# Designs tried in a protein design chat: VHH binders against Gluconolactonase (gnl). Part 5

Target 1, 316 residues: Gluconolactonase (gnl), of Zymomonas mobilis subsp. mobilis (q01578)
Amino acid sequence: NGSTIGKITKFSPRLDAILDVSTPIEVIASDIQWSEGPVWVKNGNFLLFSDPPANIMRKWTPDAGVSIFLKPSGHAEPIPAGQFREPGSNGMKVGPDGKIWVADSGTRAIMKVDPVTRQRSVVVDNYKGKRFNSPNDLFFSKSGAVYFTDPPYGLTNLDESDIKEMNYNGVFRLSPDGRLDLIEAGLSRPNGLALSPDETKLYVSNSDRASPNIWVYSLDSNGLPTSRTLLRNFRKEYFDQGLAGLPDGMNIDKQGNLFASAPGGIYIFAPDGECLGLISGNPGQPLSNCCFGEKGQTLFISASHNVVRVRTKTFG

## First folded at step 15 (VHH)

Design j4 (from r4 with S57T)
Fold by OpenDDE, look of step 15:
Structure j4 (fold): chain B 316 residues (1-316), chain A 125 residues (1-125)
Amino acid sequence: as target 1 above (316 residues)
Amino acid sequence: QVQLQESGGGLVQPGSSLRLSCAASGFTFSNYWMHWVRQAPGKGPEWVSIISRSGSTTNYATSVKGRFSISRDNPSKTLYLQMNSLRPEDSAVYYCARESGYDRYESGSYYFDYRGQGTQVTVSS
């Protein structure tokens, strides 16, 4: 603890209102096989983050450091041989009900966990009778609807998995009344997603080297997509520059600035689409996801084997 | 110069145990995640086990989970693999490898910039 990694690169003067380039990227946790899905739990003042391949969910506090919160975090033991690459939990958010909602790759479901008792329950685990592939990330709307992605990353052989039931990798919306809508079935590797503050936009990443994109979906009054536009393609960063990572997890501040994982680190986009800066970590170690926490001005980042934090000027 | 040297392999009966060692030199051992991988004749390399820098986190391939145990001694710069309840299918050349990266997306594979020459493990009745 106390060590720093990486750097912040400014692409626009507008970054200065969001983040100081001299801000240290502080390592708060290490020895994670693969860090994912950080979430700040206000009630209790602690951070949770996933280790999907290790099947562990960990807790961090400033005073106590790192501890195990759930083990297993996803699929129950014993794990069937040859079925799962990542049997653990992945993306997480605090729901309107105060529970930790979990994109559980191993269980192949959206789960919720009581933050006190740590009791788990299934929210939804199928669409039209077919089991999800391996839910990856989720994001709540103000109404209590939850969007989530369902790529095959948790499954051995991905799309060629023997246990995969869907012939697509979907993006879904679960309404508070329990209606489940498939809102996108055309992305090869849907991964991270986030809603704009006014909820007129849904950002979705596609973590495919063949199409490493972040998309912006326009949403109607019902929260359903009407069209999409490309925010950015990261082929250059991935292939030409050889930077580690793919479009992955993302989050958004109160002003609508998008913090999105992609090759090279966490890119910061203004609401108008201008890329303002980049938070980078160790070479060869992708920054997979991020969330705001503490008093809203701390960005926590899952950085491969580590979790780091960056103090921001903006509020999450 | 970075060097990894495996030892401890041999011919053993099914159900027996072996302990492999990997002596590391030429780099700060404690700064790296380390792995064991194995390759059987006619087969591609198979990932076996991973251990974090401090040794606090370990994981295993499903095929060896519950039977193998990875550990490390950072002061002596040595990596270990305790292999119990050995099976004929465990027969392979075992390599210790230094992690240089990881592709969680398509391949789900670790990258290694250095590995040893390997040590032969043969399990046969």
Scores: ipSAE 0.904, ipTM 0.948, lowest interface PAE 0.5, mean pLDDT 96
Fold by OpenDDE, last read:
Structure j4 (fold): chain B 316 residues (1-316), chain A 125 residues (1-125)
Amino acid sequence: as target 1 above (316 residues)
Amino acid sequence: QVQLQESGGGLVQPGSSLRLSCAASGFTFSNYWMHWVRQAPGKGPEWVSIISRSGSTTNYATSVKGRFSISRDNPSKTLYLQMNSLRPEDSAVYYCARESGYDRYESGSYYFDYRGQGTQVTVSS
């Protein structure tokens, strides 16, 4: 592509240590119905990202450009009528086992995908006998535990879905030994999440117009929440002002700076909660998620119909 | 001035085929995602199909998947909808629409800044 979009806005001088405001936001992929859940696969040096409504997972390399990695990426074809609004895969991470762990909205499960053979397998698909709604995002701890969100966005009619089995939209923690804990059941639309480098904090977004929040959970030594505080509400000065998007996906650098999707773009928060800057894309096109890749100083962003990359000074 | 003009509608029997066209002018057609939407009498608008800028990505509502095919010719600035195996429930006014945004969260709705006057499709025995 070689084209650029959007801009970076500085709110604090502290942003300069993270990235240059003049850095171009380079478009690396286009013609995506809705880009989501980018993940850099170090072994192989390529980017994967989801297109949930199209039910496609795509691969990108600098030399070869964009190709199809998995089709279907989520629910097998044919898609049952009236059940799924988004049948494809969503958030993705590389697990400690080297596999691509997938929040698969359509399959309604956390899945593994072998990056070489592309074979898929189920990690977990239920809690206490009830199927997940439509897993959205996931994040690994150092111990190998994985946190993930389970909003209803993949389902037709959302909470009113005929196939929904849970009466809540949960945030879960899956331990390496297979223990599954429900750690939050009170959020209306849990979406993106990220762990601080010291793993004392869990960030979780809620993509609900009525309560568009990013929360910070304090974690105990077992990785379980003890309390939460509000990082930011994105209603009054954001969504109500006509900015596109809702709190969505997020990632974090090695210093603990949070890169969080919200109305207007990707906001950068310091560990102390100060908002340092904003990466914006095309008007009316939300930036849904992001990940670090390449040598650690490239931020890939799912930008609606596009995927973009931004060179950073900080390392992911 | 942005303009979209649909054509190709008509009265046909169930099982038949129609091809709709949408002529675009007044803007760089290849820079926009395009859609077909339809509205039947007494019903709200229904999204039908989407096509990317280059045409490499297409998608369809479940109700028309496997029967309808969206395509575009960027040099001639024309959008198409091939409609096969038509059913009475496909009867509606069909509009081509230029995408201006999308709510991927609660509503799941596309936003359009321009659409045509529509073309009537009636499927009846």
Scores: ipSAE 0.925, ipTM 0.961, lowest interface PAE 0.5, mean pLDDT 96
Fold by OpenDDE, last read:
Structure j4 (fold): chain B 316 residues (1-316), chain A 125 residues (1-125)
Amino acid sequence: as target 1 above (316 residues)
Amino acid sequence: QVQLQESGGGLVQPGSSLRLSCAASGFTFSNYWMHWVRQAPGKGPEWVSIISRSGSTTNYATSVKGRFSISRDNPSKTLYLQMNSLRPEDSAVYYCARESGYDRYESGSYYFDYRGQGTQVTVSS
């Protein structure tokens, strides 16, 4: 590896405070069927990321390169025929307990994985007795609450899946005391999400070509949405420009700049909503998700068959 | 010109084995993910298998998993599909395809910019 791909495009001078446009987009991993949900594990100094279609969770270190961390990462083998389009894990975060919390699309649950023993346990797998569709991404609040999305992407035939129990694709909030709230049931394909540093805003992407949106939810003191506004619609990028991808995974730096996957790559939004720049990969290969790692100034990006990293000025 | 040419198809009995080959030319073979897809009469195309550039990553449709094995030889620019324990439902025209993209969202389908002419596989007693 060590090769570079893509390009950083500046839309605003404000981008210069976040990263240099000349920064190389370095390929650190290849031969991934589909890269997803990168997460940096501080204790151990390694990167984890999902390969959902391969049902593998992979590990990366600078010295050792890529290895298998967990197989299967999601649904246990053998996979039932005709039920799961993607059996593997998807989004991941390090929880306050030091465990790897996993939006496990294949298992249809939020899972925990011990980063040392690699033992798995179920956090939650249903809402009011109905199984989740296929949890996609998650994000922790400072209090330890976790927000997560539950689109149908892991299921064969998606909304028409024979095993789908919910008639919606929800966004949920799990509080530390175990209370589970459905906070959004109106999105067709909720995908990535992130909290602002002050936790007054929740960003949520919708990966539907008919409604390729990133929404911003205002949160009350209890962390519950009171309203939402449209950050951006990506119909032009998708249809008119023919750029690959849909609104997908996202992350946020300490200043509140949003790094959000959408058609064409990772878009960088300032807290006030201005789009500052775009990190692009190979044509036709979406950048699906991202996370900050190492000392906080490295942005890891899941880039289809590859994982890349970009050095930033900002801290995650 | 980019060319993909499949071979190795034929008529075999159930339970038998067959090895398909795909000869690639006109492009840097090792720079592309490659696929096998098949199409049976009266049915739409069915994705069968995928292999990464180096060959280190492979995957299969549920219908063929455990029976089929995809491999590649980059120096000779050849893609292979070893088919074991063949079943009548495996009967189809098999195509070698070069990946050009993937829709991970609604369709869950791979895009191919080039395919071969295909090779007929018929499994019958």
Scores: ipSAE 0.926, ipTM 0.962, lowest interface PAE 0.5, mean pLDDT 97
Fold by OpenDDE, look of step 16:
Structure j4 (fold): chain B 316 residues (1-316), chain A 125 residues (1-125)
Amino acid sequence: as target 1 above (316 residues)
Amino acid sequence: QVQLQESGGGLVQPGSSLRLSCAASGFTFSNYWMHWVRQAPGKGPEWVSIISRSGSTTNYATSVKGRFSISRDNPSKTLYLQMNSLRPEDSAVYYCARESGYDRYESGSYYFDYRGQGTQVTVSS
């Protein structure tokens, strides 16, 4: 590819410590129906990313370019008619065990994938006997607990899906000992999430045009929410400015700067909540998610039909 | 001026095959994702198939998957839809459409800034 898209907009001088505004946004992959859940696999030095509607997981390396890693990435073929609009994998992280942990929208489960053998196994697929809707994103704590979101986006007709078993769209925490807690059931469209480095905060996005919010949850010593505050509402960007996207995936650097998808692109928030800058892509093409990779100073972004990378000064 | 012109439709029997073509002009064809959509009388439009800029990525509605095949020839600026094992329920006007966006969240719908006049496909015994 070698082409560039979009631009970086500075809102605060503080951005300069994180990212140079002149940094090119380089396209590294194209021809993706919808790009999601990028994750850098340190052992092997490659990037994985999902294409949920195409049911494909792809691999990228600097030398070899793009290849298919898993097909299908989510639901096995053939896909039942009328049940899934996104049967593939979505968000992904490398777990403490070195496996690729996958929010598998089509399988309706948190899955593990061996990065070498590509063998898959189920981590968890239900809460109190009810199947998950379509897990979307996940994030690990230092203790090995994993937070994940379960919106209805993988299901035909979303909340009105014939196969939906839960009457809510939850945010969950799975502890290393296997305890599964429902930590939020009041969000209409929980999507991306990230933990602050000190793990006192959980960021969660809501991909609802009626409530396009990023929330900050205060966590107790057990990693459970005690309260939440609004980081930002994006109604202005969505309705007034007509910018593409909704609050979606997110990630965080070592200093606690939040990189969060929202209408217009990836917004960068300091730990104190100040919005420092914006990474934008092509008009009309949302940036859905991001992750740090390579030596920690490369931000990979799923940008609708493309995947792009941006060199940063900060480390993921 | 952007133009899309479909052709290849007709009256065929169930189980038969048909190949639709869409001639594109007035824009850089290879820079756009292309789609086929169809509309039957009394029904709303139905998305059928998508193809990426290079043609390396394709996908289909569940109703046509395994039977239809989308392809493109960028040098000739032509989009194709190979339809095999046709069924009466496939009867519709078929349109080729240029993608202008996608709402992956609530609607799950593609946006099109241009589409052709359509070609009629009728499957009947």
Scores: ipSAE 0.902, ipTM 0.947, lowest interface PAE 0.5, mean pLDDT 96

Design j4 (from r4 with S57T)
Fold by ESMFold2, last read:
Structure j4 (fold): chain B 316 residues (1-316), chain A 125 residues (1-125)
Amino acid sequence: as target 1 above (316 residues)
Amino acid sequence: QVQLQESGGGLVQPGSSLRLSCAASGFTFSNYWMHWVRQAPGKGPEWVSIISRSGSTTNYATSVKGRFSISRDNPSKTLYLQMNSLRPEDSAVYYCARESGYDRYESGSYYFDYRGQGTQVTVSS
């Protein structure tokens, strides 16, 4: 078969340039404890994705289906009792060096993984001598800078974790020459992030039901934020409509359309901020993150116990 | 309608093994992720283990990992928990539970829409 889930809702005729509303949301993987952080590896044509509570990084191809790529994907076993909710890897991207860069919640670091040997190494694990909380997601600029988020989701008791060393949940920028900057410290739950194609904007999700927002930061020529505006607040979707999820992972296509997880599924925003459509799972099924893959016209989506895919007209 | 019936509990010595079973009826068993939870007297519920619909993915609380093994047989609609190297702190009522959701962003807890009446496991000194 090829089972399917959910539906696609059109809010604007502009969605028609991005995807066909009747396109199936095809299930390609099942039996995932919690899917997250998908990344397409062009060199080899496969999908990697994280299963953070299971401490597994998984691989998918059309021929072989799902297999284990790394176990453990994050914190070494055995996991210290009472310290971790999610000991595994989370967000992932292919870096300029061709390696898989990983927001590794359990190791509490940005790590990189050689996709051939599967060897892991630390890129950065602290800021000014304090360990990160549990890095969640990351995104590269064209120059090779990496932006990443550091919420406490990997840690038992979140902000109240016994092992948390920072009194904030940061958004960071690591420059290609190794300089690490804290660029935002005021978000309660920074999660997914993406850059506009011209890199004038940084999008950041806040996964807090009290402030379920997607923010847009204007960036200067050095890639640092100068101001921010609210793209969308999702309180109505979460509280009034009871839709599953909170603002989470995101990605961007070549035209600057943002594909962002929030209550109800993956929302599609045009560069001007207009909401064009929504890709939804089954009732109660959150869609947490996404990436473009294959020839750039497949959107892979982490959907709780599943990974799904949607064919697009646009190119990621 | 939906029924979950645990069995196989009993009184055992430390270091013993015990196998719990859970018979499911009134729903399509193979469509659900299943869990074991336990509750000792005077304590709140403790999540023990999870198994995927096919049985290919399992996970355990750190307190039981390496000693307990969850499995399922979808044709017979039965969930199992093999408990080895039992300790006095494993004494509890054990419940089979059907997953209805997961609160990833807040509590980090699974939700269950059905669980059985439980089976008592007592590990004596």
Scores: ipSAE 0.819, ipTM 0.920, lowest interface PAE 0.9, mean pLDDT 95
Fold by ESMFold2, look of step 16:
Structure j4 (fold): chain B 316 residues (1-316), chain A 125 residues (1-125)
Amino acid sequence: as target 1 above (316 residues)
Amino acid sequence: QVQLQESGGGLVQPGSSLRLSCAASGFTFSNYWMHWVRQAPGKGPEWVSIISRSGSTTNYATSVKGRFSISRDNPSKTLYLQMNSLRPEDSAVYYCARESGYDRYESGSYYFDYRGQGTQVTVSS
């Protein structure tokens, strides 16, 4: 590689503690049909990311570049005609068991993958006897609970899919002991999510252009939402400025700064909600999700046909 | 001036093969993801296939997967579609198209800023 894209815009001098605006947005992978769900696997020092329409989970290292880690990454082949628009895996995290936990859009489940044998197994695929739509992203608490989102993006015709069993698009919490809670059923397009470091807040994006919001949920001691507030609405960025993307994936650093995909790129919000900066792709190029990796000072970003990285001063 | 010119269509029997070509000019061909799109009479455009800038990543509509193969030759600025095991439902005008965007969140459709005039493929017995 060696090529770069986009730019970094500073909205507040507080950004200077997080990253240098002159830092290149370096292309590390190209020729990806649609990059999503990056995760850094510390044990082995490599990046995994999803290519949901291609049904491939891809691996990157500096030495070997991009290779196939799993194919299929989601739904087994052959793909049933007319049922899936994105049959592959999407969001991924390394779980407390050291396995790769996957919001598996095409299998319609939270799955886990043994990083050595690459064998896949189901964690959970239904709520009260109804299959999930197409899980998109997930985030672990320190106790090992996992929050995940279930929008219809994997399904042909979205909300009107012939195989959709729920009449809502949920946000769920799976506790370490196996209890599954539906914690929000009212979002039209729940997508990315993250916990504040003290786990008093859950951030959830809504990818609907009619309601392109990032929400902040206050959590009780059981990790369940008690109220919510609006962090930001992006209608102006989407409709008036024509910026690419909708609220999508997100991640958080150790200081509680939120790195959130929305129209225009990855926005950086301080814990108090101030917007500090924006990492943008080229014009018309959405940035859909991100993760911290390497020694915690590299932000990897899924950027449509690319995966890019930005060096940070902060630690993820 | 961006130009895309398709060729290689024709009238064939079911089970036949055809290879379509698309000659590109007026832009840096190797900088763009390219697609094939087809349009049957009385229907809207149907996406058929995608190929990455280098040609290393390809994908297909489920209706053609396993039968069609997209490729490109960047030095000659040419896009190809090898169509095997042709069926009557493959009859359409086939267009090559230059990608300008992707609507992941709504339609799941690609945007194209340029396409050619098309080449007719007719499959009948």
Scores: ipSAE 0.795, ipTM 0.911, lowest interface PAE 1.0, mean pLDDT 95
Fold by OpenDDE, look of step 18:
Structure j4 (fold): chain B 316 residues (1-316), chain A 125 residues (1-125)
Amino acid sequence: as target 1 above (316 residues)
Amino acid sequence: QVQLQESGGGLVQPGSSLRLSCAASGFTFSNYWMHWVRQAPGKGPEWVSIISRSGSTTNYATSVKGRFSISRDNPSKTLYLQMNSLRPEDSAVYYCARESGYDRYESGSYYFDYRGQGTQVTVSS
């Protein structure tokens, strides 16, 4: 597209090592109903991103631009009436097996998609016999375990959905051996998550206006939480400043800097918790998620109706 | 001044087709996502359809999917809604609306800063 949006705001001099404030925020894709879950696929050199309400997964390359990768991306057609707000795929990651692992809100499962054949398969779709609500995001550990969130956002009427089987919105950990652990059931709207490089911390966002928080969980040697602390509450940004968005998707670079969506854009946090800066987009259009791609120094951001990229100094 | 003017409504029998039009003026039409919404007597507003700036992306409420088709002509600044296989439950006032924002979290609602006066669609045998 060649157009730019938004701006980068510096809160700390430490930001300069991560990102130049003068870096353009380039629009690479438009006409997305709601962009989510960008993921860079190294093998093939392309970006995938979700459009949950449209039930489409799109592909982007520098040369070819935007194309449809998977339609439907989530729930199979026809969509049952009155059951789903967002029947499509949401968060995505490349797994250790080279497949695209998908938090599939519409299918209500963690799915795999072969990046070449585009064939889909179910990884897990229930906990103790109860179907997931609408998985939203996922993040892999080095061991191959995957953490994922299961808020009700894909369902009509959310927690009051007629098809919801769980009375909570969980955060889960799936071990490589197939063991599924519920690691958090107390968040109202668990959304994005990320692991620190040393895997001693799990970051989890809660996209609830009543509790717009990003939490930091301390993990034991088994990758299970022992405690949590509040990284940041965004009530000020949401209510007082009226900034668009809620705590949403997130990613992390090799140094442990957290790039987290919240009201106003993508906030950059140092490992010690200091907020270093903010990448903002168009007014009233939230930045929902982000991932690193290309040679590792490109941050792709799902920006509501658009997808943008920002050149960084740091590596993902 | 921003203006949206709907037309094309009427009384038709079940199974019939109608094509609604919305004439836009007073703003750069191609810079905005556009919507159709409808409101039946005694009911709240119901979102019907959405179309992207270029028209490349469209979506529909489950209740109309497969029967309705949204389109736009940016040079003439006109929004369309082709309605096929009409049903009595489609009876409503239909509004063309300009998107000003949206909440993808709790409300799941689109926000509109402008809409037309609407056009009445009545489906009855």
Scores: ipSAE 0.913, ipTM 0.953, lowest interface PAE 0.5, mean pLDDT 96
Fold by ESMFold2, look of step 15:
Structure j4 (fold): chain B 316 residues (1-316), chain A 125 residues (1-125)
Amino acid sequence: as target 1 above (316 residues)
Amino acid sequence: QVQLQESGGGLVQPGSSLRLSCAASGFTFSNYWMHWVRQAPGKGPEWVSIISRSGSTTNYATSVKGRFSISRDNPSKTLYLQMNSLRPEDSAVYYCARESGYDRYESGSYYFDYRGQGTQVTVSS
């Protein structure tokens, strides 16, 4: 009902089953230092999202607008000088236990937050005795396994950080029984990820301008990757067209359509890989991540200093 | 057209306070996130503070957090920096700057399309 941004572009008539291109991209929050990691909490009907550089987890409802849910959301204050770019929480999902699971960049861990008491606890903070870099995003399988990414974005100087303990930026899988697997170590900037509804595919973004890719991993029955293929390279969009952003967060609807951040906005891919459309911000405004919420027909999008929403025909 | 004019600098003793002002003109001030940046002789620019369009969100470099306070008055198109407990290390030319971008993926640095002429702050000793 407020202001709007951007536009929606149709690349295929198949987009018509997903959303109406005339649907407004409605601004629901402003004055965010950098919005990230939105998650809809059904029990209570509210949106949580992260402001990683501000070290705040924020809550939004239509009645109350934006409020602080957790401060600090990540690293305890004071923040050690020269060590963190983003001391706060980032990606979030509601787990099968009803708690908020958090890729916590500043704490350098996967954390749980009780949505009632707001108390935080560590799920996992290391692999083979080495601390994670700064976990960025996560995604649950139906069995309760957690896939998550560990790029260096929370750390000052990134790969050159004085506190970085791993010589790679990993993608991990945590089994419900606590087994932790490093499933990909070769990506320079693993970021967003999502599972196909049948869980035969894992999508992973690489946010590096030298390799601005979205990868698709085929998964075996144990949820481990067996091969990968390139869904899309965004070098042309980034360098030739100068579009804002790099491959970042993503989510998936119940039909298997992928909603993925990349230079230019949120791209919509059908399960067969066809690119159907693009939700864009204003010129120069990246759209970094998204989640479905309300009754599953609202796409919430983190848009730099804003959070926005788009009504969909599809269900997330 | 776009102009930013800093004032309020001076020579002070350690532990003193100063308030810097930045007068903005030639653009819709309330539509922009604003920053303070400082530069000491022989050093590169150092980001100091950020403030949202409404003034409701602020943040600071760790070197000044707890001592400096950024604010703005949108009707008068003025940005402020209250500097308390000043140290010799705070000596620099201070600039107000208009945000034009943010490089989240590489440098983690803000870009500015305009800044003022600067105001000198010198903390003796």
Scores: ipSAE 0.785, ipTM 0.908, lowest interface PAE 1.0, mean pLDDT 95

